# Ledger of designs, part 23: VH-VL binders against q67yc9

Target 1, 181 residues: q67yc9
Amino acid sequence: DEPVPTPWPHQFHALMFMNYSGDLSMIDLWYDWTNGRNFNIIQEQLGGITYDLEWNNGTSFFYTLDESKSCRSGQLEVGILRPNWLDGAKYLGQQNVSGFLCNVWEKVDFIWYYEDVETKRPVQWIFYTGREAHIMTYEVGAVLEDEKWQAPVYCFNKEKKSLSTKGALSEFKGYKEKAAL
Short names: E, the ipSAE of ESMFold2; O, the ipSAE of OpenDDE; V2, 0.75 times the mean of E and O plus 0.25 times the DockQ between their complexes.

## First folded at step 19 (VH-VL; framework fv_nezutatug)

Design z3 (at its last fold request DockQ between E and O 0.68; V2 from the best seeds 0.00; counts 0 for: pae E 9.8 > 2)
Fold by ESMFold2, fold request of step 24:
Structure z3 (fold): chain C 181 residues (1-181), chain A 121 residues (1-121), chain B 107 residues (1-107)
Amino acid sequence: as target 1 above (181 residues)
Amino acid sequence: QVQLQESGPGLVKPSQTLSLTCTVSGYSISSGYYWHWIRQHPGKGLEWIGYIWHSGDTDYNPSLKSLVTISADTSKNQFSLKLSSVTAADTAVYYCARHRYNKGFYPMDVWGQGTTVTVSS
Amino acid sequence: DIQMTQSPSSVSASVGDRVTITCKASQGIYSWVNWYQQKPGKAPEPLIYAASRLQSGVPSRFSGSGSGTDFTLTISSLQPEDFATYYCQQSYSTPYTFGQGTKLEIK
């Protein structure tokens, strides 16, 4: 029998080291299926911090808190990733990665997903774009305080901006929209 | 160490079927790799023919799809190429190669030495 | 099919020279390009994968760069063993396709 990937816990925090062809960042991922919300706090290497906030009703914000006070907002056609979003992934076997023996799965045109055989925790995933996410910490049940989920007031201005899918973790946004069709 | 070795006839007549076998040693062909055939025409570049996945699934270059079959024999640790209705244009060096399961991300990492096939009377 | 166009078709260079080879894809392929080295009478060997990652055992004088449609292989200080033919290859979608090759010769 082939192993199946562990569904994501309903609430967790992960610290991720991101590498996209030498462009490095750290991401705090706060996944909160219980309250229908997902938050990526993105620190570029020697750069600024970008906040990527998504709600299960499709409301999304991509903003900064620095002096630029930029925000892009919009409505996505789909909500946040479901805990079982890896259902139907193709099992590729086992591989040792950074000292972890991992089960590996693929979702075609999207992702290779690596899960530690022993602990069932994600170790890394590699998007088909080449962007790598390496899981540095993984805290099941962690919850970000409600006040931190508030988008700043300047996100509610009437100025139109394109909601970009070219940034960090844009592959998840593209996947969700494609899978919903 | 993993080694791939092509075998088959070096000369094939036009309209016949070219049949080549790749023998894999040092690794099981059923253990999570893609197994490819690639050819190189005289004085020209490389052309991908197709692969077989360790489960038996195949994918072929559309330019050859109606003429090509790739198959595996796990008991002999071999995979094979059949190319029907050959012409002089099929004269080439034929390589077999191994490709890691993240095939979009990784290169073909182990190649056979190649076998020269000439199509002529 | 995604066409891969290499430039130049050949280059003549001396030991110690810096050599640059380019490869252009007919459509965006992210970073999904590999580079191979082929010596006469031998099979191709991987050098670079994912546009910029060195294959294990490849000397650090080789480097790759690029994304989207434009890719570059650079040899920073040419050695006698580097005289060979170099191919780029897209691995974004089947059919996988190769550039026509760049022959690197001793001047």
Scores: ipSAE 0.007, ipTM 0.539, lowest interface PAE 9.8, mean pLDDT 87
Fold by OpenDDE, fold request of step 24:
Structure z3 (fold): chain C 181 residues (1-181), chain A 121 residues (1-121), chain B 107 residues (1-107)
Amino acid sequence: as target 1 above (181 residues)
Amino acid sequence: QVQLQESGPGLVKPSQTLSLTCTVSGYSISSGYYWHWIRQHPGKGLEWIGYIWHSGDTDYNPSLKSLVTISADTSKNQFSLKLSSVTAADTAVYYCARHRYNKGFYPMDVWGQGTTVTVSS
Amino acid sequence: DIQMTQSPSSVSASVGDRVTITCKASQGIYSWVNWYQQKPGKAPEPLIYAASRLQSGVPSRFSGSGSGTDFTLTISSLQPEDFATYYCQQSYSTPYTFGQGTKLEIK
């Protein structure tokens, strides 16, 4: 039998190093299936910080906490990724990546997912867009305190619009929308 | 070291079926990779024919889809190409190649040396 | 199908020269372009993948750049063994398509 991807822990924290055609960023990912929320804190290289807060009801907020106090909210057809979102992915075999022997799965036109054979931790993601995510840390069970999950008040005064499929980890949103069809 | 080797008749008559086999050594086709056929008409560029995954999943160039069949024999660590109703336009060097993914990342990293097939009466 | 328009069709250069070959895709294909070198009577060999990644074993004088629709293969300092035909290939979607090729000849 072919190996299957390890479902995501219901709660975890990960730091990811992102590379998109040379554009580098760091993503602080807080996944909280238990409480139905997902948080990406995106640091652009020598740039600003963007907060991508997602609720399981499909609502997402994209905001900054800088002087601009910018915020965009949108509604997706689906909520956050379920822990076993990789179910049904095609197993491509094993590959050495970043010094780790990995099992590799593919969701066609979405992602190549690399998981360490030994520890079952995600190692790398390559999206169909060419965006690469390198998982730098992976803390199972880590939870961000509730106070940190609050969208700014100015976000609630904005009209909800369609979410862009551009930007860091936007591929996930695109995939979710596609999967909802 | 992984090696691919094409084999089959170098001469095929018009309207007949071209049959080629690619023998893979140094790597089990059941372990992964997509296995491709590519051809190059004399003095022309490269034309992708199709690929097969070891489970039997295939994809073909639409221009050849109705005429092409790619199959795999995991027990022999081989995969094959059949091209029916050949014409002079099918005269080419035929290559088999390995590709880690079906699209996107990585190139066709290992190629056979190629085998010349001439369609002639 | 995605067309890959490669240019020039041929180029004459001398050892030590900087050589640039371009490939334009008929649509956006992110970075999913590979470059191959083919010598007479031989199979193509990969040089670059994912537009800018150097294939293992390939000399560092080869480099690739570009994203979207415009891609470039560069040989920083041409060596005698580099005289060959080069092809770009898109791996964005099937059917895979190749550029027309660039024959690099000795001046």
Scores: ipSAE 0.873, ipTM 0.937, lowest interface PAE 0.5, mean pLDDT 95
ESMFold2, look of step 19: ipSAE 0.006; ipTM 0.588
ESMFold2 (binder alone), look of step 19: mean pLDDT 92; pTM 0.943
OpenDDE, look of step 19: ipSAE 0.422; ipTM 0.813
ESMFold2, fold request of step 24: ipSAE 0.006, 0.006; ipTM 0.567, 0.495
ESMFold2 (binder alone), fold request of step 24: mean pLDDT 92, 92, 92; pTM 0.947, 0.946, 0.945
OpenDDE, fold request of step 24: ipSAE 0.828, 0.826; ipTM 0.915, 0.913

## First folded at step 20 (VH-VL; framework fv_nezutatug)

Design w1 (at its last look DockQ between E and O 0.03; V2 from the best seeds 0.00; counts 0 for: pae E 14.2 > 2, placed apart)
Fold by OpenDDE, look of step 20:
Structure w1 (fold): chain C 181 residues (1-181), chain A 121 residues (1-121), chain B 107 residues (1-107)
Amino acid sequence: as target 1 above (181 residues)
Amino acid sequence: QVQLQESGPGLVKPSQTLSLTCTVSGYSISSGYYWHWIRQHPGKGLEWIGYIWHSGDTDYNPSLKSLVTISADTSKNQFSLKLSSVTAADTAVYYCARHRYNKGFYPMDVWGQGTTVTVSS
Amino acid sequence: DIQMTQSPSSVSASVGDRVTITCKASQGIYKWVNWYQQKPGKAPEPLIYAASRLQSGVPSRFSGSGSGTDFTLTISSLQPEDFATYYCQQSYSTPYTFGQGTKLEIK
């Protein structure tokens, strides 16, 4: 029988090195299925910090905490990734990646997923867009303080226009809907 | 072995609709893959026309979108191309091809032999 | 649309020669580039996918490299059956686009 992807823990923290055609960033990923929330804290190599806050009800916020007080919000048709989101993915075999022997799966129009054969931890993600994630740390059970999951007050300003569904999908890489299939 | 074969009239008059069918053997189109149409004008390069997924999901080249329709018949294991209002510019060898993933990793791995379509009065 | 600028348009070479074909994308597309070989009267056949991965059944004298915008197809030692037209193709986004082709001819 072919190996199956390991479902995500209900709560974990991961530090990821991101490469998008030479554009480098570091992401603190906080996944919290128990509380229906996901948080990407993104440090661009030559930029500031951007926050991608996602809720399982489909609401997402993309904002900065700098003087610009930039915030975009949108309602998506899908929420955060479920723990077993890789179910049904096609097994592609094994490959050595970053010094690890990995099982590799593909999720159509979304991701190639590399998982260490021995530890069952994610090693690398390659999104269909070409964005590449290297999972540097993987902390099962880690949870971010509740206070840090709050979008800033200016995100709720009525004067700010919310993103359309299409706009939101483009803003948030547009991959979530594929993952929900 | 997976095989694709294009079929249809080799001659079409201007302003008429070009209709081609790709018959797939050795693999069910309902099992997956994106199914593409590509054409090659005489002495020219390759031009992507569009694709269909077995569910009916399609995408077309914007340059041809208003004139192109791709459909699939899973019962016959075929997918088809219709190009309306043809001109001499639509004279080409038309290929159908299989693609494992869109926006992805793999090439169009299986192609038909191609069928020549000439637009002439 | 993403443009794929391929060079040279034609190249003359002899059996045993090293041949290099380049393709430049109009924007960064990571490694979503495929290379095809087309012989006269035949359909294109895949050689390389994901910029550097050799398609099954393709001889090891073929190789690909590159990431971002610049890509290269290399034939280390040209064989008689390698004289053909070669195309790069981006699979980053629709509409999929091809390079204009490189015709490899016998010197």
Scores: ipSAE 0.016, ipTM 0.622, lowest interface PAE 7.9, mean pLDDT 89
Fold by ESMFold2, look of step 20:
Structure w1 (fold): chain C 181 residues (1-181), chain A 121 residues (1-121), chain B 107 residues (1-107)
Amino acid sequence: as target 1 above (181 residues)
Amino acid sequence: QVQLQESGPGLVKPSQTLSLTCTVSGYSISSGYYWHWIRQHPGKGLEWIGYIWHSGDTDYNPSLKSLVTISADTSKNQFSLKLSSVTAADTAVYYCARHRYNKGFYPMDVWGQGTTVTVSS
Amino acid sequence: DIQMTQSPSSVSASVGDRVTITCKASQGIYKWVNWYQQKPGKAPEPLIYAASRLQSGVPSRFSGSGSGTDFTLTISSLQPEDFATYYCQQSYSTPYTFGQGTKLEIK
């Protein structure tokens, strides 16, 4: 009788417009549960591009492809976000958001999630930190070619450093860590 | 404990710009809340003016849209109302208020004490 | 704009009475209505949200109900401190709108 959130498709691409207290970015999210991988390509407004690559075995890379050739790598205790990660979310009812009638859910201390009633597509999600993700495009079944999932060689030639927990979408990393407990 | 305090002139001349500031203490304005202005006219009740999200996104009552600007100064933990070309009809008590996001589900939970503004020559 | 119409505009009642205030929306708004209490010289304070949920610290003698277009606020046993004006407010869509208020006077 209460609507439940639609599990994420096993493979999709979303273009997201991010807003965090006026700090703007665009993120290409390539979600690939089938192959156990998740890739966020983060373009800061008039700034650099950061690549955030995660594997379901916990292997993670956070790197650039500019002349700095920076890379941080690490081993997380948990894999990528599961398709049904919204299971058990608290339903908050319906809202009109940006011309979409949305079902709204909350996961306490984490996120508010807005899903279009008609199409079941995500419209936006807002983290408890105040970071907003606005879904601009949503391509179910889209797959990024395998060659693009390869971390650069310098991710493997440098001493492993602790991964940054700050930055875009760090809230999902924190949620996955807590949800595994 | 979160507190909101309105400040600004209590008397404004017609045709001038009304300028009010809300100072927020006990919580960061850049966190996940909407910040509203509401006014209460003598004998006419409450009228929503508009809000600002800390990212700069605003929404205004269509009846006031061409005259209203709401802005935020996160370094001072303040947000402000400017209402241009005021008339006697803008005489009211002005409140600032905090509103948890997912605005449909939650009420405006913290209000300032209100400041009376009289528009008179 | 969604018009919120409160009734009655004024109520005169005795301590211990049950008081019911109604609010009607000009279109369906599901359960997205709040109730506020305003005492003289003070800002409004939230009382009930989402039609029926009590705000933290609100006495259990207050209750709310309704969905769609018709909503009620009930005070089951009126106390002297309940002298105030009560407003409903729709939170379904902007511009947010308030009812015109119900002034509760204790006999």
Scores: ipSAE 0.000, ipTM 0.512, lowest interface PAE 14.2, mean pLDDT 86
ESMFold2 (binder alone), look of step 20: mean pLDDT 92; pTM 0.947

Design w2 (at its last look DockQ between E and O 0.46; V2 from the best seeds 0.00; counts 0 for: pae E 11.1 > 2)
Fold by OpenDDE, look of step 20:
Structure w2 (fold): chain C 181 residues (1-181), chain A 121 residues (1-121), chain B 107 residues (1-107)
Amino acid sequence: as target 1 above (181 residues)
Amino acid sequence: QVQLQESGPGLVKPSQTLSLTCTVSGYSISSGYYWHWIRQHPGKGLEWIGYIWHSGDTDYNPSLKSLVTISADTSKNQFSLKLSSVTAADTAVYYCARHRYNKGFYPMDVWGQGTTVTVSS
Amino acid sequence: DIQMTQSPSSVSASVGDRVTITCKASQGIYSWVNWYQQKPGKAPEPLIYAASRLQSGVPSRFSGSGSGTDFTLTISSLQPEDFATYYCQQSRSTPYTFGQGTKLEIK
């Protein structure tokens, strides 16, 4: 009888406003389950742009496209979130958030998930880390050009050190906290 | 307005079972909050005992786990605490409280007035 | 268990004073700290949650800050009704644990 979370579309784009204890950022999230990839383009409030490219095999790239040509890679134990990743989440009832009546679920040690009752679109995510995501836009079916899913060539230099799982997790600005579960 | 009220015997003999009930008014315990028991020994700080979700999901303080049982009666809009084999160390003011989410974000926002339980022969 | 070390244990202050109470967690708990006020013979009441968010109905002279392991509760200008005992509490993990408390007394 309790409502169940709406599975994610296999492909979508979302613009998210992120708040972590006053540290603000904007994230362009490109979710592409069909091709087994996820992309977080992170713009810090007063900083540059960081790219978090995730593959379903657990490989992640964290890089910049500026003069520093910074790039780190890591292997996580889990891949990208499956469309029905909220299955089994605990229903907490309805709440008004950002002017929307939302169903709220808890995924223990990961996230409180707010979904608009009417449109079934995500409205807000609160991670157990204290990070908050406000979903500004939600475009079902949107796909990023294939060319932009390529990590830069310097990411594949053998001289660069890979990150441990813990290291990779620390670089995350979105929902990679799941990897710790 | 949401209100919580503790009730039960104020005096318990050593080795017996302490039983308390928290009656919730103004809100259904089946509506999505976690319900907690906390105690405060005279002159001491606060000690978390455990919580229950209306479905029966519970978590207890490991220091008390073997002696504590928390249950819920949704038909009466109540939840209860049982603490077995009590000693003088269990003398305290016992509070029930409401918590919006498990862990994380919000505080225990509504508390009962507390009920004093004395363990004495 | 996560320990919350609160300081000072007691503080004497006058009306109008700025008061600061600190709480240190034994491990990183992000921003999952709550502050409570307790008056004699009464239950604790929430003041601050998520380290820095003011509970509804609480005067703006109360504020909280911190993340990770170090947290602070501040009363910018002490009022007569603020003399009480204050507790920090971590809500990162069970068992939930409280600081030892800070008794704020009138000088």
Scores: ipSAE 0.131, ipTM 0.723, lowest interface PAE 3.3, mean pLDDT 91
Fold by ESMFold2, look of step 20:
Structure w2 (fold): chain C 181 residues (1-181), chain A 121 residues (1-121), chain B 107 residues (1-107)
Amino acid sequence: as target 1 above (181 residues)
Amino acid sequence: QVQLQESGPGLVKPSQTLSLTCTVSGYSISSGYYWHWIRQHPGKGLEWIGYIWHSGDTDYNPSLKSLVTISADTSKNQFSLKLSSVTAADTAVYYCARHRYNKGFYPMDVWGQGTTVTVSS
Amino acid sequence: DIQMTQSPSSVSASVGDRVTITCKASQGIYSWVNWYQQKPGKAPEPLIYAASRLQSGVPSRFSGSGSGTDFTLTISSLQPEDFATYYCQQSRSTPYTFGQGTKLEIK
């Protein structure tokens, strides 16, 4: 019948260009469902590099490695985004985007998701906040070395904070929390 | 270029059903947009009536919901408005408009020229 | 329903003047406000979207700002073609609602 979104592969790397009202960033997303973790490495054009590290047990870190050595840490009620998180999405038809013919879906006033008809790769997603993610490269099966998944030691002081708005998937964190309740 | 054109009667008697059609040219109504009806009362501002997605999904202004029906005919590349039990208060210029599917972020980007409907005995 | 309140309802101004129009939402709408320009006998035309982004083809003398509930449209130096009625519109939730309009007239 109508197309359904392809579940995310269990491990991939994506290079993304993010646009939020003219605030631009480049993001390396390392998704690793197999090991229950995902990692955004965020390079802001108007700022430095920020690391957003999330574990499937709900443990989350948002930190820098520069001399500011900031870290926010917390415990979410839910883990990382599941591969089938688009289940129940409303199909909106097809659109040509960035040289791809895409199938388009909506999760009810949350996100619009664009998937290439030919390859089934993600091309673009746009959040209800207006934040746009443009998928520049997509490497199925890519794995980041285990050593790189370690949060710095200064994340283990007792700071408990809300999820940051700087991450590529910050809306996903809010969505996951609300869906669990 | 994409064009929208409203058509229908310019005069409607009270208690009758107002029926308008928007014909879309230069673009398929099944290709990733919401299709809206908006009206503008004499000397007043704009009032959103509702929208349709080509598959039949609709949403209507609650103030009109019991009286309004929006439908689409993809084979004719048209969508239509029916407003039942009209009164003089329904006298307005009626516009059809196109709206990208991530509705919160984008404006209604293409409008028809509008059609004036007068409800009078 | 989210109510949009525009101010002022009308402005008399001369070519070259700076004009500011404000719009206030009855609840938070992020930056999801659009501004439209409407000339007599014509449909509204989009001018600014997402509070501050210019629609393609719109001159840079137009600017928008604001977030949350308070939004502003500014025309830095009026041109003869700018005399029209201006509407803000929230697109956060249905029913989509418009401000009552601001008529900009030649003095």
Scores: ipSAE 0.005, ipTM 0.544, lowest interface PAE 11.1, mean pLDDT 85
ESMFold2 (binder alone), look of step 20: mean pLDDT 91; pTM 0.942

Design w3 (at its last look DockQ between E and O 0.02; V2 from the best seeds 0.00; counts 0 for: pae E 14.6 > 2, placed apart)
Fold by ESMFold2, look of step 20:
Structure w3 (fold): chain C 181 residues (1-181), chain A 121 residues (1-121), chain B 107 residues (1-107)
Amino acid sequence: as target 1 above (181 residues)
Amino acid sequence: QVQLQESGPGLVKPSQTLSLTCTVSGYSISTGYYWHWIRQHPGKGLEWIGYIWHEGDTDYNPSLKSLVTISADTSKNQFSLKLSSVTAADTAVYYCARHRYNKGFYPMDVWGQGTTVTVSS
Amino acid sequence: DIQMTQSPSSVSASVGDRVTITCKASQGIYSWVNWYQQKPGKAPEPLIYSASRLQSGVPSRFSGSGSGTDFTLTISSLQPEDFATYYCQQSYSTPYTFGQGTKLEIK
């Protein structure tokens, strides 16, 4: 009889305001479970744009489109987040956050997840690292055009390396990796 | 090490505005922490006044909402409390405090020393 | 507003005693309760969060329990440095509210 977190829609776009101890960024998240792909387009405050592209077969790319033409690629043993990745989260009750009454869940040592009671939309999530994601827009059913999912050619002539990232959502990669063990 | 220190007048006349400043050292105020003001009345418990987050997102105790303003000055690494139209009931020790990102889950982890304010003619 | 009622208002105890302090919320607040310790002339210091989790650096003789409306702070074997005033605080909804305090004095 406790509320259960709403599974992520199979396709959506969210604009997120990110804050990590004063490091600010905006992220466009394109989640596409139907086609086995996930894309974070990361704009650092007064900084560059980093593209974080993941495929459900574990293929992953981190790249820029500026003059540096940098790309790191790798092969993860686990795919993208599943829609029901919050299954088994511990319910912590309700909190009023930024004018939204939210149901709150925790996955221990990972995340606090806030969902609007009335609309069932995510409002924010806060990682145990202190990194915050505040959902600014949430467009269910939005699909990024197939052409935009193509990594640049310079991603395919580089040796693969262990993936490590700064900025948003790196905690999800750590979570998936540990959950696969 | 993070330290918070309150400063301001110890004596304020009725109907005037109380103005206090909290100076933060060892940590940037522009981070994702919440910055609170709390007061403790003589011989009584603690009363939450409000907080500021992200340089402008504030929340205030409804009992004080029309009288309170909390603001931040990131260039000085300070945040401030203004309480208008004070009365003898506002005599208290005033504390500033830091509150972690998931404020509902964690306590206020770092407090200032406190500053005593007396409202009297 | 959610009212937090502490009991007792004061306790007189000896070093080595087991001390229990209770806090009751005016409505259900799940486990969203913190406990603070305050020594004379000092600011409150966090002791327990989320009803039962010890703050970093807090000795294991302190423990918390409860959920819903009824919460308890226990000191299993009182030490000289534990004589202070203790406050519960709900963090379920704003305005955040504190219990009126429990003063723990040496007998």
Scores: ipSAE 0.000, ipTM 0.508, lowest interface PAE 14.6, mean pLDDT 85
Fold by OpenDDE, look of step 20:
Structure w3 (fold): chain C 181 residues (1-181), chain A 121 residues (1-121), chain B 107 residues (1-107)
Amino acid sequence: as target 1 above (181 residues)
Amino acid sequence: QVQLQESGPGLVKPSQTLSLTCTVSGYSISTGYYWHWIRQHPGKGLEWIGYIWHEGDTDYNPSLKSLVTISADTSKNQFSLKLSSVTAADTAVYYCARHRYNKGFYPMDVWGQGTTVTVSS
Amino acid sequence: DIQMTQSPSSVSASVGDRVTITCKASQGIYSWVNWYQQKPGKAPEPLIYSASRLQSGVPSRFSGSGSGTDFTLTISSLQPEDFATYYCQQSYSTPYTFGQGTKLEIK
């Protein structure tokens, strides 16, 4: 029998090194299925920090905490990824990646997912957009304190522009719609 | 040893349906392999037509999608190509090939010898 | 669709020569490029996969390199049996696409 992807733990923290066409960044990913929330804290190599806060009801906030007080919100058709979001993915065999022997799956039009054969932890994600994630750390059960999950007050100003679904899909997490299929 | 062999009519009239079969020996098609059709017009390069996964999943070249059907018969260890409404542009050598894992890492590692199909009145 | 632009279209060389063929992808495709050799009247045969990995049974004089958009096939010392047409192919996404081919002819 072919191996199946390991469902995500309900709560974990991952540090990811990202490469997008030479643009490098570091992402702190906080996945919290239990509380229906997901948080990407994105440090650009030569830039500031961008916060991508996602809720299971499909609401997302994209904001900065700098003097610009930038914030945009959007409503997506899907919320955060479910723990078993890789179910149905095509098995593509094994490959050595970053010194790890990995099982590889494809979620069509979304992601190539590399998982360590031995430890079952994610090693690498390659998105169809060309974005490449290297999973540097993977802490099962880790939870970010509740206070950190709060979007800033200026995100709730009526004068702030909201993103259309299309606009939201053009952002970092635009691939989520494909994951839901 | 794994072998692929194309078979079918070498001559097809315009507007008719081209039908080919690839017989696989030495290996079961009911595995984690993708099974492809590729063609080569005389003096031209290679054009990918489509593939089938043993469970029935298919993908086709968008340029041919409306005219192509690929199917598999696991009981015979065969997969087939149908191309409808053929024209002279469909004259080519047709190859079937095996791809260990679709996309990414591996090449199409085993090919048939190819079969020539001529579209002519 | 991803286009694979292969160059040169043809090359004349002598036995013992070093030959280089290049392939450029219209977008970044990591290392998911394969190279094939095709002799007249025969099916293509794999030479290199994943840009730089030598297919089993292929002589070590063949090598591949590159990542992203630019890829290269090199024959370090051309042998008589190497005169053929070579194709690059991307395996990043469907539809799979091939370069237009490079015909390697004897000088």
Scores: ipSAE 0.013, ipTM 0.606, lowest interface PAE 8.6, mean pLDDT 89
ESMFold2 (binder alone), look of step 20: mean pLDDT 91; pTM 0.942

